# VHH binders against Exosome complex component RRP4 homolog (RRP4), part 8

Target 1, 322 residues: Exosome complex component RRP4 homolog (RRP4), of Arabidopsis thaliana (Mouse-ear cress) (q9zvt7)
Amino acid sequence: MVMRKLQLPLSQTQKVRFERAIERLQSLSSSANSDASVIVTDSIPVNHDDAFLKGHGTSEVDGELLATVCGVVERVDKLVYVRTLRARYKPEVGDIVVGRVIEVAQKRWRVELNFNQDGVLMLSSMNMPDGIQRRRTSVDELNMRNIFVEHDVVCAEVRNFQHDGSLQLQARSQKYGKLEKGQLLKVDPYLVKRSKHHFHYVESLGIDLIIGCNGFIWVGEHVEVRDPMAIDDQKDEEMISSSSTGKEQSHIPLETRQTICRIGNAIRVLSNLGFTVTLEVIMETVNLSNSKNIDIHDMLGSEFHVVVAENEAERRRTKRKK

## First folded at step 1 (VHH)

Design E8 (framework vhh_brivekimig_d4)
Fold by ESMFold2-Fast, scan of step 1:
Structure E8 (fold): chain B 322 residues (1-322), chain A 123 residues (1-123)
Amino acid sequence: as target 1 above (322 residues)
Amino acid sequence: EVQLVESGGGVVQPGGSLRLSCAASGFTFSSYGMSWVRQAPGKGPEWVSSISGSGGDTLYADSVKGRFTISRDNSKNTLYLQMNSLRPEDTALYYCAKLDYEFGTSEYPLDYSSQGTLVTVSS
């Protein structure tokens, strides 16, 4: 039972509803490669009529398959195993990551990445403020603090590994760089799946969502950027930035700030329940909180966790039928 | 101990070509950026080119851009410099150097104690 590890107080009615939701979620994952969070002694649903193989973190007791470690149940063909909650981020070249600057050094920045080694972003591996691709000078080195300072949140891409095991980062696209006017959230990296789409603009809400492969997620006010992937390379266009780049109203609008908080709490609830974090699931969770008229602060309470678990069970049931 | 050995230098006429090699040992070659630095007679050292550990990024001094190509073969622990359209001004002793966290900067690597390889461009 996932709620046991969260130590949330449940009424008898909430407990019954939550247990039914978890049982449904577990039954729906019997032969699929799907995630389900468990703790030690939790029952793992299996179809005993189908041959299955016991993997890491599982043990059979009295015909029931039990988790022997805390983690996420995964299924590959006939193999059932538990991936531990201690699983660390395993970097791959090309990963989109979000991190926090922890050091401004000579010709480089060190970035915290939710990994056992830091990321290293070289001055030579990013776009300069003047927009010109050139060899970096001693003047550029002197002015590094005008680009990033300690505690800044940045978005970058994994390039390679350094000799000390640190991740070499690059930020040579308009979509990378400093992130402002939002919230940084940390989730377990195993809840984030690698995709071609880690940058999301939710136009209806005016927010940017960046789901980092390292489990750092950014939710912020939309900023207009020139992205080579979104810009027609053959189009000679004038830059008109009047609609969202004004010096006027440098503060986040109240409605946008409330939306950022609601999305952040949706991510926290999904993380608490051990559910995979995707744009679709995040937005469905936000919509669910609105449709049930749940105040932003109440989203972290027992009732909303139960509601999200029930909804996830129904969502996976519906998707499995297709 | 890091060891770098340059080769491939020689005498060539203006407009000619040479390919320099640098054999590296004593470190995990693919994990480090590398550079070429030259020193002409009676002048200080001049940075020529740099390449990232993976070989995906390269940088060149303006004086050699479009004429020289830096490359590497990580399976052989070897760095290369292909020099085309050579000019008398390219006459120098050429050194390779290992980069320590300083890829892409205008500063020379602080330590390049190898023997170098001599390139002479004359008619």
Scores: ipSAE 0.000, ipTM 0.085, lowest interface PAE 22.7, mean pLDDT 74

Design E9 (framework vhh_brivekimig_d4)
Fold by ESMFold2-Fast, scan of step 1:
Structure E9 (fold): chain B 322 residues (1-322), chain A 123 residues (1-123)
Amino acid sequence: as target 1 above (322 residues)
Amino acid sequence: EVQLVESGGGVVQPGGSLRLSCAASGFTFSSYGMSWVRQAPGKGPEWVSSISGSGGDTLYADSVKGRFTISRDNSKNTLYLQMNSLRPEDTALYYCARHTYLSFGDQSYFDYSSQGTLVTVSS
């Protein structure tokens, strides 16, 4: 699924509030930006005495040309468009990525990574110390499909580049592999900062959050990862107690599903507004929706986008030195 | 600890039916593919059928295709094998097996095989 930025239909009062918030955010920015920088809903000045063609990232409303994406306004002859500042994912060895399996092939999976070429995950790169290539049988074919099938969401690490520029992936740790019981979200890669921490466990909510360097973000029910040293332990009676002691069946509780949806919508709102996506900002947005008693379904509405923008402007103002 | 407990085996006449069950415990059942493997007296093990963790993908050996149906109930942590139109050649010890997502060198594809359940098809 391609993530599309939504046009925000704002009332006059909402527009005034939103423009005020954006103006505050711009004044707090140590911008090296050009004067032509715009965000969603910005008015793009056009000479109404000249014919013009609306291009990418623009929409005409009531004779006014509005930006539908964040970027820089460019004009070529009669064409007016917004050039997005969203760089494609630029892979680095060691990047933690989240992707979707698109093909199960001979001894390999192809993974969609929000990059111009696919990732390739070899069966030999899945916890195989020797990197041994197995010969294919009917049982071996089903073994691959029991690890990953088409449309599965997986977490992996960038290992190398192949001759054709495709990414070779690896899953050497129990942290990597199939992601279950959650949501996959796609944001522009420039909204994600490379850090030492891409795996987050929100203990209070029982949620795992994986912020992929490629702009794919996973929000799901927490899965306890077994210590690699314990895998060699042949102790039959080792008891593993989870935080959910009464969990007998493999399912997502309703409260957890609602929390996943709320976090997912928080990420969507931040993405729509072009704000950097971090654990801190996501959780502040979730808390804001709870404090304002915004239903999950209403989070993608115009009012909550305005509220999030207002809150971000106030948050940055209070953190700024006098 | 991982436990797999098979049941449902017995003696049936040719053309009869049996339903095998495998009760799993000690691991997240829905995260693992499962298989049925059988071993006839004096022969090596033969793979019978496999099912993905979600239940969305199944495979069958040519010898049982159309006669056997593999299924699972992830809410009950139970694997099933419905065996119809049984033949004398189906006489074997039947084992359920967990697929492993971890290889650790030469580690077996099928993990935590049990003592099995005996199916005898005789006239």
Scores: ipSAE 0.000, ipTM 0.093, lowest interface PAE 23.7, mean pLDDT 72

Design G1 (framework vhh_7zox_3)
Fold by ESMFold2-Fast, scan of step 1:
Structure G1 (fold): chain B 322 residues (1-322), chain A 121 residues (1-121)
Amino acid sequence: as target 1 above (322 residues)
Amino acid sequence: DVQLVESGGGLVQPGGSLRLSCVASGFTFSDYAMGWVRQAPGKGLEWVSDISSGGSTGYADSVKGRFAISRDNAKNTLYLQMNRLKPEDTAVYYCARDLYEWGDSYSFDYAGQGTQVTVSS
């Protein structure tokens, strides 16, 4: 994994606009920050007469050492870095999470959840791919890799905690399970708020968005959840689909794929700026990129980060006046 | 107090191998993501590799396929197996404790003293 957003290079005019937006956001905040706290693009004082080591959360731009993440500047000997003030994921029973399979073990999968212990999904704690409720057999056990393999992205719910601290997961609903044909994004769990809804279908765009409580976010092509009462009809449709060419299975419309990338980049920008990630804010950011005619590839550039910061300052100003 | 002590560096010829170790103390090692960062002469810090508390690994493109990170929680030890070393891998390698892992950003709160790796004929 490449750490891609180590720096945010800005022109002088972009820097002024960004600083103004952040100053407005700070003035609207009720939180008291430490004097050592920095936000993205803040200058970090260093002694240029002495060698110093640039740590994570810092980048040297135009002779200045700048913060690339929000947090507290820490110094250890010559090492200068920014320690984020963001809490790690604190699981609660009932949390909707997205994770990545790291091990196929006996009768269970281990899932990385951005927590100090792995999630454990038992073969007995999920619905079978055929949707039929039944006892799990030795054949099911031997065929676990036909369900999930290492690196698969899965959606599940936190069921309980084991005494060793591991998180027991369950996937007893057709809305859970393997996620395919989309992007997995990782954000600070602090940016995700527990909500009544973590599964979102953006019907106008044909997109499924799952905002995991653990900071893992899925953006993919919509998958229709089948009515259990119509399972025979759906199986007939599956048979018709499976008798089609492999090109049909790989078909994500170009427009949908572009939309997935645009939404993903909107989430990356919001994450880089330390802004709360919700359906509303994500879609507003996507719409902003469209209204400004910003190409998908250019969304991760300096101009769009500045534009998003300016928009967030205006959004919070408007909300506060209500 | 948090301590990270690296070892295993040295002089090696191009194409050779080295295994770095880092012994941690003063915290519950198994609760933290850990990583390796390096600094080549005249360059800034470069992230090399990381491993989460759950065992998920990441690698910089420049080392992917050549380096392997691992951990032994029973021994409070982090490892970096470096294979097919190149002159450009010459750097001081630092063991670092990571508070958080998300997206494309990392935050390190402690680093060790470093161990020198020199790849030269």
Scores: ipSAE 0.000, ipTM 0.129, lowest interface PAE 17.9, mean pLDDT 74

Design G10 (from G5, 13 letters changed; framework vhh_7zox_3)
Fold by ESMFold2-Fast, scan of step 1:
Structure G10 (fold): chain B 322 residues (1-322), chain A 122 residues (1-122)
Amino acid sequence: as target 1 above (322 residues)
Amino acid sequence: DVQLVESGGGLVQPGGSLRLSCVASGFTVSSNYMGWVRQAPGKGLEWVSDIYSGGSTGYADSVKGRFAISRDNAKNTLYLQMNRLKPEDTAVYYCAADELFYGTPSDYMDVAGQGTQVTVSS
């Protein structure tokens, strides 16, 4: 059993500890329809006395059934096949996603979403920067680059599929829009579970965390959202003026940057190990790095990956027993 | 029917470069997860690189900084640019892809083509 994204050099002691942790995780996570993870050319055990059907991701070579793709061996009746661990994002209406703007077009932005097609965010489907709900004008079209430009990170919600398969996005809540002063991370979408909420404010750290259903995760400095009931130019102007102190900070304070980096590295470690990414698990991983006195840079090293794997095995063991 | 045809392999000296191509038919390169795996003589298969439908890429530690995966949507072709080749890179290289058809299990994958031989020697 090998973790797909883990490519770290391990000492003999670290290797033993890691393999033991992975064996425990495997035994706790096994289902009736799945075996151990396989890499290409791994032998898949089959009972040759029983009829079996060779399925996708398998090939029979020299009397052995071998995996031809990396993934998890699954069995349904007599069918044996390999399911890839890198499942693609499968969008659903109402999904909260984080994406990167790749094109500013006529009345729309095209957004990368880690899906077969790009997302399309219409100028008519977002809140204006001034907060006023109104018909979009030709002046608004000319000023689209003042809202989003290429490479901007945005948060939006999946509204529908268009006839060409592209995803129609909307950003009509104050919590959606441009994300600034933080890090964008990418994890495999299967590591993100649909939840009651994907927006998290870690008040003790002053951090916003957005876990996109598409596997894009945002970690940034907290941004106070405006009153969604603001409806006129004077009130918007007053609110903007009241927030003028934000313009004095053109970059993230050092302590906040360090916190963002620690959270980001926790997410990277969880992603490397193939663990589900939730607020709870991310924060436990951050706390584990602090309790073990691990420097932010050293979190990406072999020792912390082993420590996180050991901790997750113990956590799942105690949760299952209670 | 989904078909993947690899090409671009050959004999090259250490430090040289090669670009591998994978032409897909019955399958859209730009909308699917794809990757490269290789098998050195007498060894098992090794994952080399992959690209998600959204364009994000990954690389094995042994090739990071030397190899680059890319695709040309107009030509429906996946590429692997291999630079600063080492004798250890000698292998048959295979292109692999997911099958994305409406109503079929999206976690099923159509596997490699026949492969293309890369030999790095003096």
Scores: ipSAE 0.000, ipTM 0.101, lowest interface PAE 21.8, mean pLDDT 72

Design G11 (from G5 with R97K E98P D99E T101L L102D W103S S104F D105T E106G G107E; framework vhh_7zox_3)
Fold by ESMFold2-Fast, scan of step 1:
Structure G11 (fold): chain B 322 residues (1-322), chain A 122 residues (1-122)
Amino acid sequence: as target 1 above (322 residues)
Amino acid sequence: DVQLVESGGGLVQPGGSLRLSCVASGFTVSSNYMGWVRQAPGKGLEWVSDIYSGGSTGYADSVKGRFAISRDNAKNTLYLQMNRLKPEDTAVYYCAKPEYLDSFTGEYFDYAGQGTQVTVSS
């Protein structure tokens, strides 16, 4: 098992518990050799009589080769390097992604995606505010800032690849578009696995969770999405109109804000430990914080990281016996 | 920006020869350490050959005496001349610089070319 660098002041008791939990997790992994795993400043054995090349995540200090990142030591003949779990996002058509608008350009928005290249969302590749599918006009182009502006968080789907390496996005469903009243989290893409469901409504908490394939995760207050073919009730349309207006509707209730922060901190702890981020694991981590009476402010502390590692070791042990 | 583009692979009979080319952009081949690595079907990466900035060369024991690494400064291109090819030489060949090898995860390189397929079979 490979872990993220964890810079926490651990007591001796916490350190022993944490190391034991990590050792158990490594023993439960069929793909990870604990002898090959390193943390920052670990010495990497090399034969100094043979020529060798320093690769990624290594540095030579006083004749010793040291790891400068957490990961697995790999050797290719003369090359010694540490493979980190910080793999870059490898886009696939159909991926659900969350991103941040960085530029409003001619007929397009450029979106930061936690990837080597930006995403491009064309004005022609999204639902218009009026919901009518039509050829985009010069007036639509002049009003693009009424749809998305710089720093807006958006949800979209990967449509295609461009020759310049940029990702062509689309947002033609009511579930896509601008995300408001929540928190954007960035995790390493390797911690997010592709699944059939990336949109989650946690009904008991009134929270929307979007786990982007690109490692951007959105946690926000639930927003109702209506079937675009639904017609007939004037009162329903009045409610939709009402939900689309009003400065005071940008207010997030204290209880909801606290829930968003707790979920966000659960994700941060899982990211710090290098654990896979899924709805199941996030919610188990949230429930663990509640069952152990961990205050939101204390979740990023040493004790809760140890508790989460211990719980994950037990969870994976139980799952393997299934 | 830095880019490496491999070419010259193909199907060849045992005992045959191929010359691989690697066109570099964004840096000068003659001033940098570079090499070739390969990945056979179902196996990990294997270092094949390298050339230091000063011109010194190295070779894996499995290819020594059969392969020759060289460079053309005017074309900013690295070459691998492969002679007396064996079925065991069948692999995807990648042109590499140490900075690009840092991104190895057993998949495609983040900063190097896509490689060139060499198949040695009758």
Scores: ipSAE 0.000, ipTM 0.089, lowest interface PAE 24.0, mean pLDDT 73

Design G2 (framework vhh_7zox_3)
Fold by ESMFold2-Fast, scan of step 1:
Structure G2 (fold): chain B 322 residues (1-322), chain A 122 residues (1-122)
Amino acid sequence: as target 1 above (322 residues)
Amino acid sequence: DVQLVESGGGLVQPGGSLRLSCVASGFTFSDYAMGWVRQAPGKGLEWVSDISSGGSTGYADSVKGRFAISRDNAKNTLYLQMNRLKPEDTAVYYCAKEGFDYELPTSYFDYAGQGTQVTVSS
């Protein structure tokens, strides 16, 4: 028995609808070369009688060369690749980023960011689990793995740059730190725009969404930020420790997991199509999937990609009409 | 735990018909898109058809108008009605369950069964 992973091609009618939507989007942007444009799963014509080299954004499946990203097909000598309109992440002090811990070192964690260099989060630049600001001790250094371990997802802020190009991070607010009960998504950084708000609470769905400036996006179950210094709040019942941070409470309920997956798939579809990822566009895509009664994983199929492209073309047309 | 068992293949003459069945177990069948893929002798896998949990269908150009995919959620069974069969349809046909993974970038088949042989020959 062999497990299979296959890309699903667009039907002829889906291809026509999609090409029409992309052509309208390109006309609104005053762009040229629609004949060279491809989306994920498009077949790229190649002369198999001549040796060719597959490059970025291409994959060979069953003797066909397929696009793995949206962009423009370019050919240089024997090299065939897809050029995306992506820009790499260009860090700025104050950027809110999401990353994955890759190393626990002496007095610091190394964090993978969607960038040429890693981020460095110092033990001295984060809030302690007890919430008390104090000099870090040798015991704190010994217990760093109780705070973050390899593969943990974290939210932090860019503080400074080091000589080696590494980004110095900080997490000195209760809104930063370890992210649990959700999923991490990666999109091209150019699809994310810097804004005043990168933390979003979708109250109707009970979901937190963090859109990192580095193209890492977190979708997870909502967690309330507590002030650890407010011992005797007006809501004494919320102070009960026996119901907080239990191991059994670390699981994600099926209903919440399904909602996280639907939002995640909306982001994946937008990313596949090369559309800007904002709260409004994500939620519009989620609502579109619900209004069409599309099952969560059917969202990653050809039909929903076409529907989203058609919807985005109409949305941008309406915006330009004044 | 996921198990897909195909049946209904056989030898048929050009222009004939066959109906393939796939009995699924180990997951909530009605929640997943299902499909058929095939492998002709000496060739790679080719997607044939799929059907979503909501009933939307897709077909490869080579089979469109001749094949019909359907499902019976009460029986956890996927079907492929193959009409006007051609020698080019000769292949092992595999039932496939579409993937459901947090990090999935696009549609794929998470699991495939053992397959059922279809031979179209005079």
Scores: ipSAE 0.000, ipTM 0.141, lowest interface PAE 16.4, mean pLDDT 74

Design G3 (from G1 with D98T L99Y Y100S W102D G103F D104L S105G S107E F108M Y110V; framework vhh_7zox_3)
Fold by ESMFold2-Fast, scan of step 1:
Structure G3 (fold): chain B 322 residues (1-322), chain A 121 residues (1-121)
Amino acid sequence: as target 1 above (322 residues)
Amino acid sequence: DVQLVESGGGLVQPGGSLRLSCVASGFTFSDYAMGWVRQAPGKGLEWVSDISSGGSTGYADSVKGRFAISRDNAKNTLYLQMNRLKPEDTAVYYCARTYSEDFLGYEMDVAGQGTQVTVSS
């Protein structure tokens, strides 16, 4: 497992607890394949008698080759480099993505996707406001700003790659389209796993969560017309709601806006620690913040990062043994 | 079976020009993004330029406007035209291929033996 070094100010007690949690996490991942894994400032073994090339993610200090990024050390002939697991989004047809509209152009919208090239959503590749699938007219083109404008957050699916490398998107379902009344978060794409379930309704909290394959995550107020129609998505949400109901119901009621911020901060903490972002882990982190009586504003502080790391070490140990 | 063979390096005076070539064999050259990376004496590896399978190019800020990357798929050959060379361009230049259309120079699966470029009077 590749772990990033926490850059927050830690007390002596917090440092000891955090380092212990990280050691446990590394120990658990060591059995799989972590011989070549490095974090920032780790020394990379090299043969100084032979010529070698310093590649991406490496720097030489006082005769030692140090990692400057987290990843896996790769060696290709003379080249020594660190392959970052925080590499850019690598799109696949069928990916569910969340993005931000950056341009309203002729017959299309350009969407920022956390990728080298922008996404392109064609007017012909989305549901019309009237719900009728028909040939788009010049009047529809003139009214594109009634559908999406610059800075709107949208949910779409990757359909194809265009000749210039841009991604062709489609939004032909009630579950796609404009996202309103929520928060957009950006995490490294490698922290998001492709799955059958990217749309989640946390019924106990009245929240919609969309985990985009491109590392863009939406947390917002539940909207019925945006509900995914897939039975599997509803089953996933029900399981999480069921497991959390007793504990959630014992807490002081949180307004939807506060709940969105708490979920958002949970995602930010997981991202800062380099942990995989799934509905299960997000909700566990939210529940942990509630059980420890941590205010929303304090979630991004040192103590909660340490608590989350400790909890993740225990969660993975329990999962491995069971 | 995959081979990349660089050539065209040498000694040149500041302000001069050189053209590097890289002949590829053992794979379908036209399917891969290709690039050039360099290492100056006592320094780390630097990405110089890349070209996608479709012909889109990228350049490091240090060489932008002076270097031009190109490819000839019929000849399985990658080129780097280097103009207005500076002493700072002195390095071993390596040809590389990548599985990605977004070649970063460091994200490579094959690198050649390299060709020495020395810019000195």
Scores: ipSAE 0.000, ipTM 0.111, lowest interface PAE 19.9, mean pLDDT 74

Design G4 (from G1 with R97K D98S L99Y Y100L E101P W102T G103Y D104G S105R Y106S S107T; framework vhh_7zox_3)
Fold by ESMFold2-Fast, scan of step 1:
Structure G4 (fold): chain B 322 residues (1-322), chain A 121 residues (1-121)
Amino acid sequence: as target 1 above (322 residues)
Amino acid sequence: DVQLVESGGGLVQPGGSLRLSCVASGFTFSDYAMGWVRQAPGKGLEWVSDISSGGSTGYADSVKGRFAISRDNAKNTLYLQMNRLKPEDTAVYYCAKSYLPTYGRSTFDYAGQGTQVTVSS
């Protein structure tokens, strides 16, 4: 289940603890119906009594099937192959993404999405509060920099592919648009699972969390959202989009800023270990750092990485017993 | 341009039924998710139901088991069959077009002019 070898300076005690956690995670992967992860030269279990087909990322050496790439072992009928986890984001229509504006062009913005082609957000694809669309004017085009400028972080949805391979984006709901007063994190897209809920409001902390399908994750101060048409993600019991924080637009309180950094560091640790990033796992990691009295900056150290690996092994063990 | 024209609203007694229709034009109807949203007197908009281009449906908890959404792509028409109506269902009902083929609710980009449904004895 661990996707990566941890490249941090570990003491001998920490190394032993980490290796035990990894061994437990691997044992749970082989016995449970869960994702199986491999590193180059890892042995892949196969039933030699049954004919099997060797697929991508596998090689047979001395009667053993070995992984030749890092990834997840997948089995389809008799085919055994390794899906590479370092592959670029693979967009699907309807994906919720977070990106960074890189260009203000004619009637469009270009957005960096962690994909080999940029996203394109058209001026005509922006939110219309009245639900009634109008054709954009030359004045609207002149004022595009009042909406987004270079380096702004934005949330949008994948609409379709253009003929040049670029992703056409849209931001027609009040939940989309410019993200302010927070932190953008980048994780491998394979660590983010497509789900019904990508927008999360952690009410107890006053934090908005947006987990983009493209591996861009936003952690920021809660912003009140008003949508005349009900937002589907507001069905989450944790989402209170209409709550007013009363905070200044250009200022984040120290306590909120510290909380954003702690959540961000939890995500970085999960990413470093190659663990799936979900609201539940992020919050469990944050709570673990608090229970161990680990300072925000110390979370990126060796000890906390080992602690998180140990906790993930215990979490998966406990879940299997239910 | 996109046009959505609702019909079928009116006055109905509690426990009665109504069927709303919405005729769409100006886009390829079969390619988009469609839905219904309503606004009761003095309240905000409430999502009622949606249907994907492939026919998958969703319903608000308040109407589950009583309302049924359907579409006729040959006629470019969206329907809402409303059964066991309650006074709380009194609202203006709007037909809405999603900008996505597979998902409605928060992704509506066009709405019609609305049709009034009044549930009263």
Scores: ipSAE 0.000, ipTM 0.099, lowest interface PAE 21.6, mean pLDDT 75

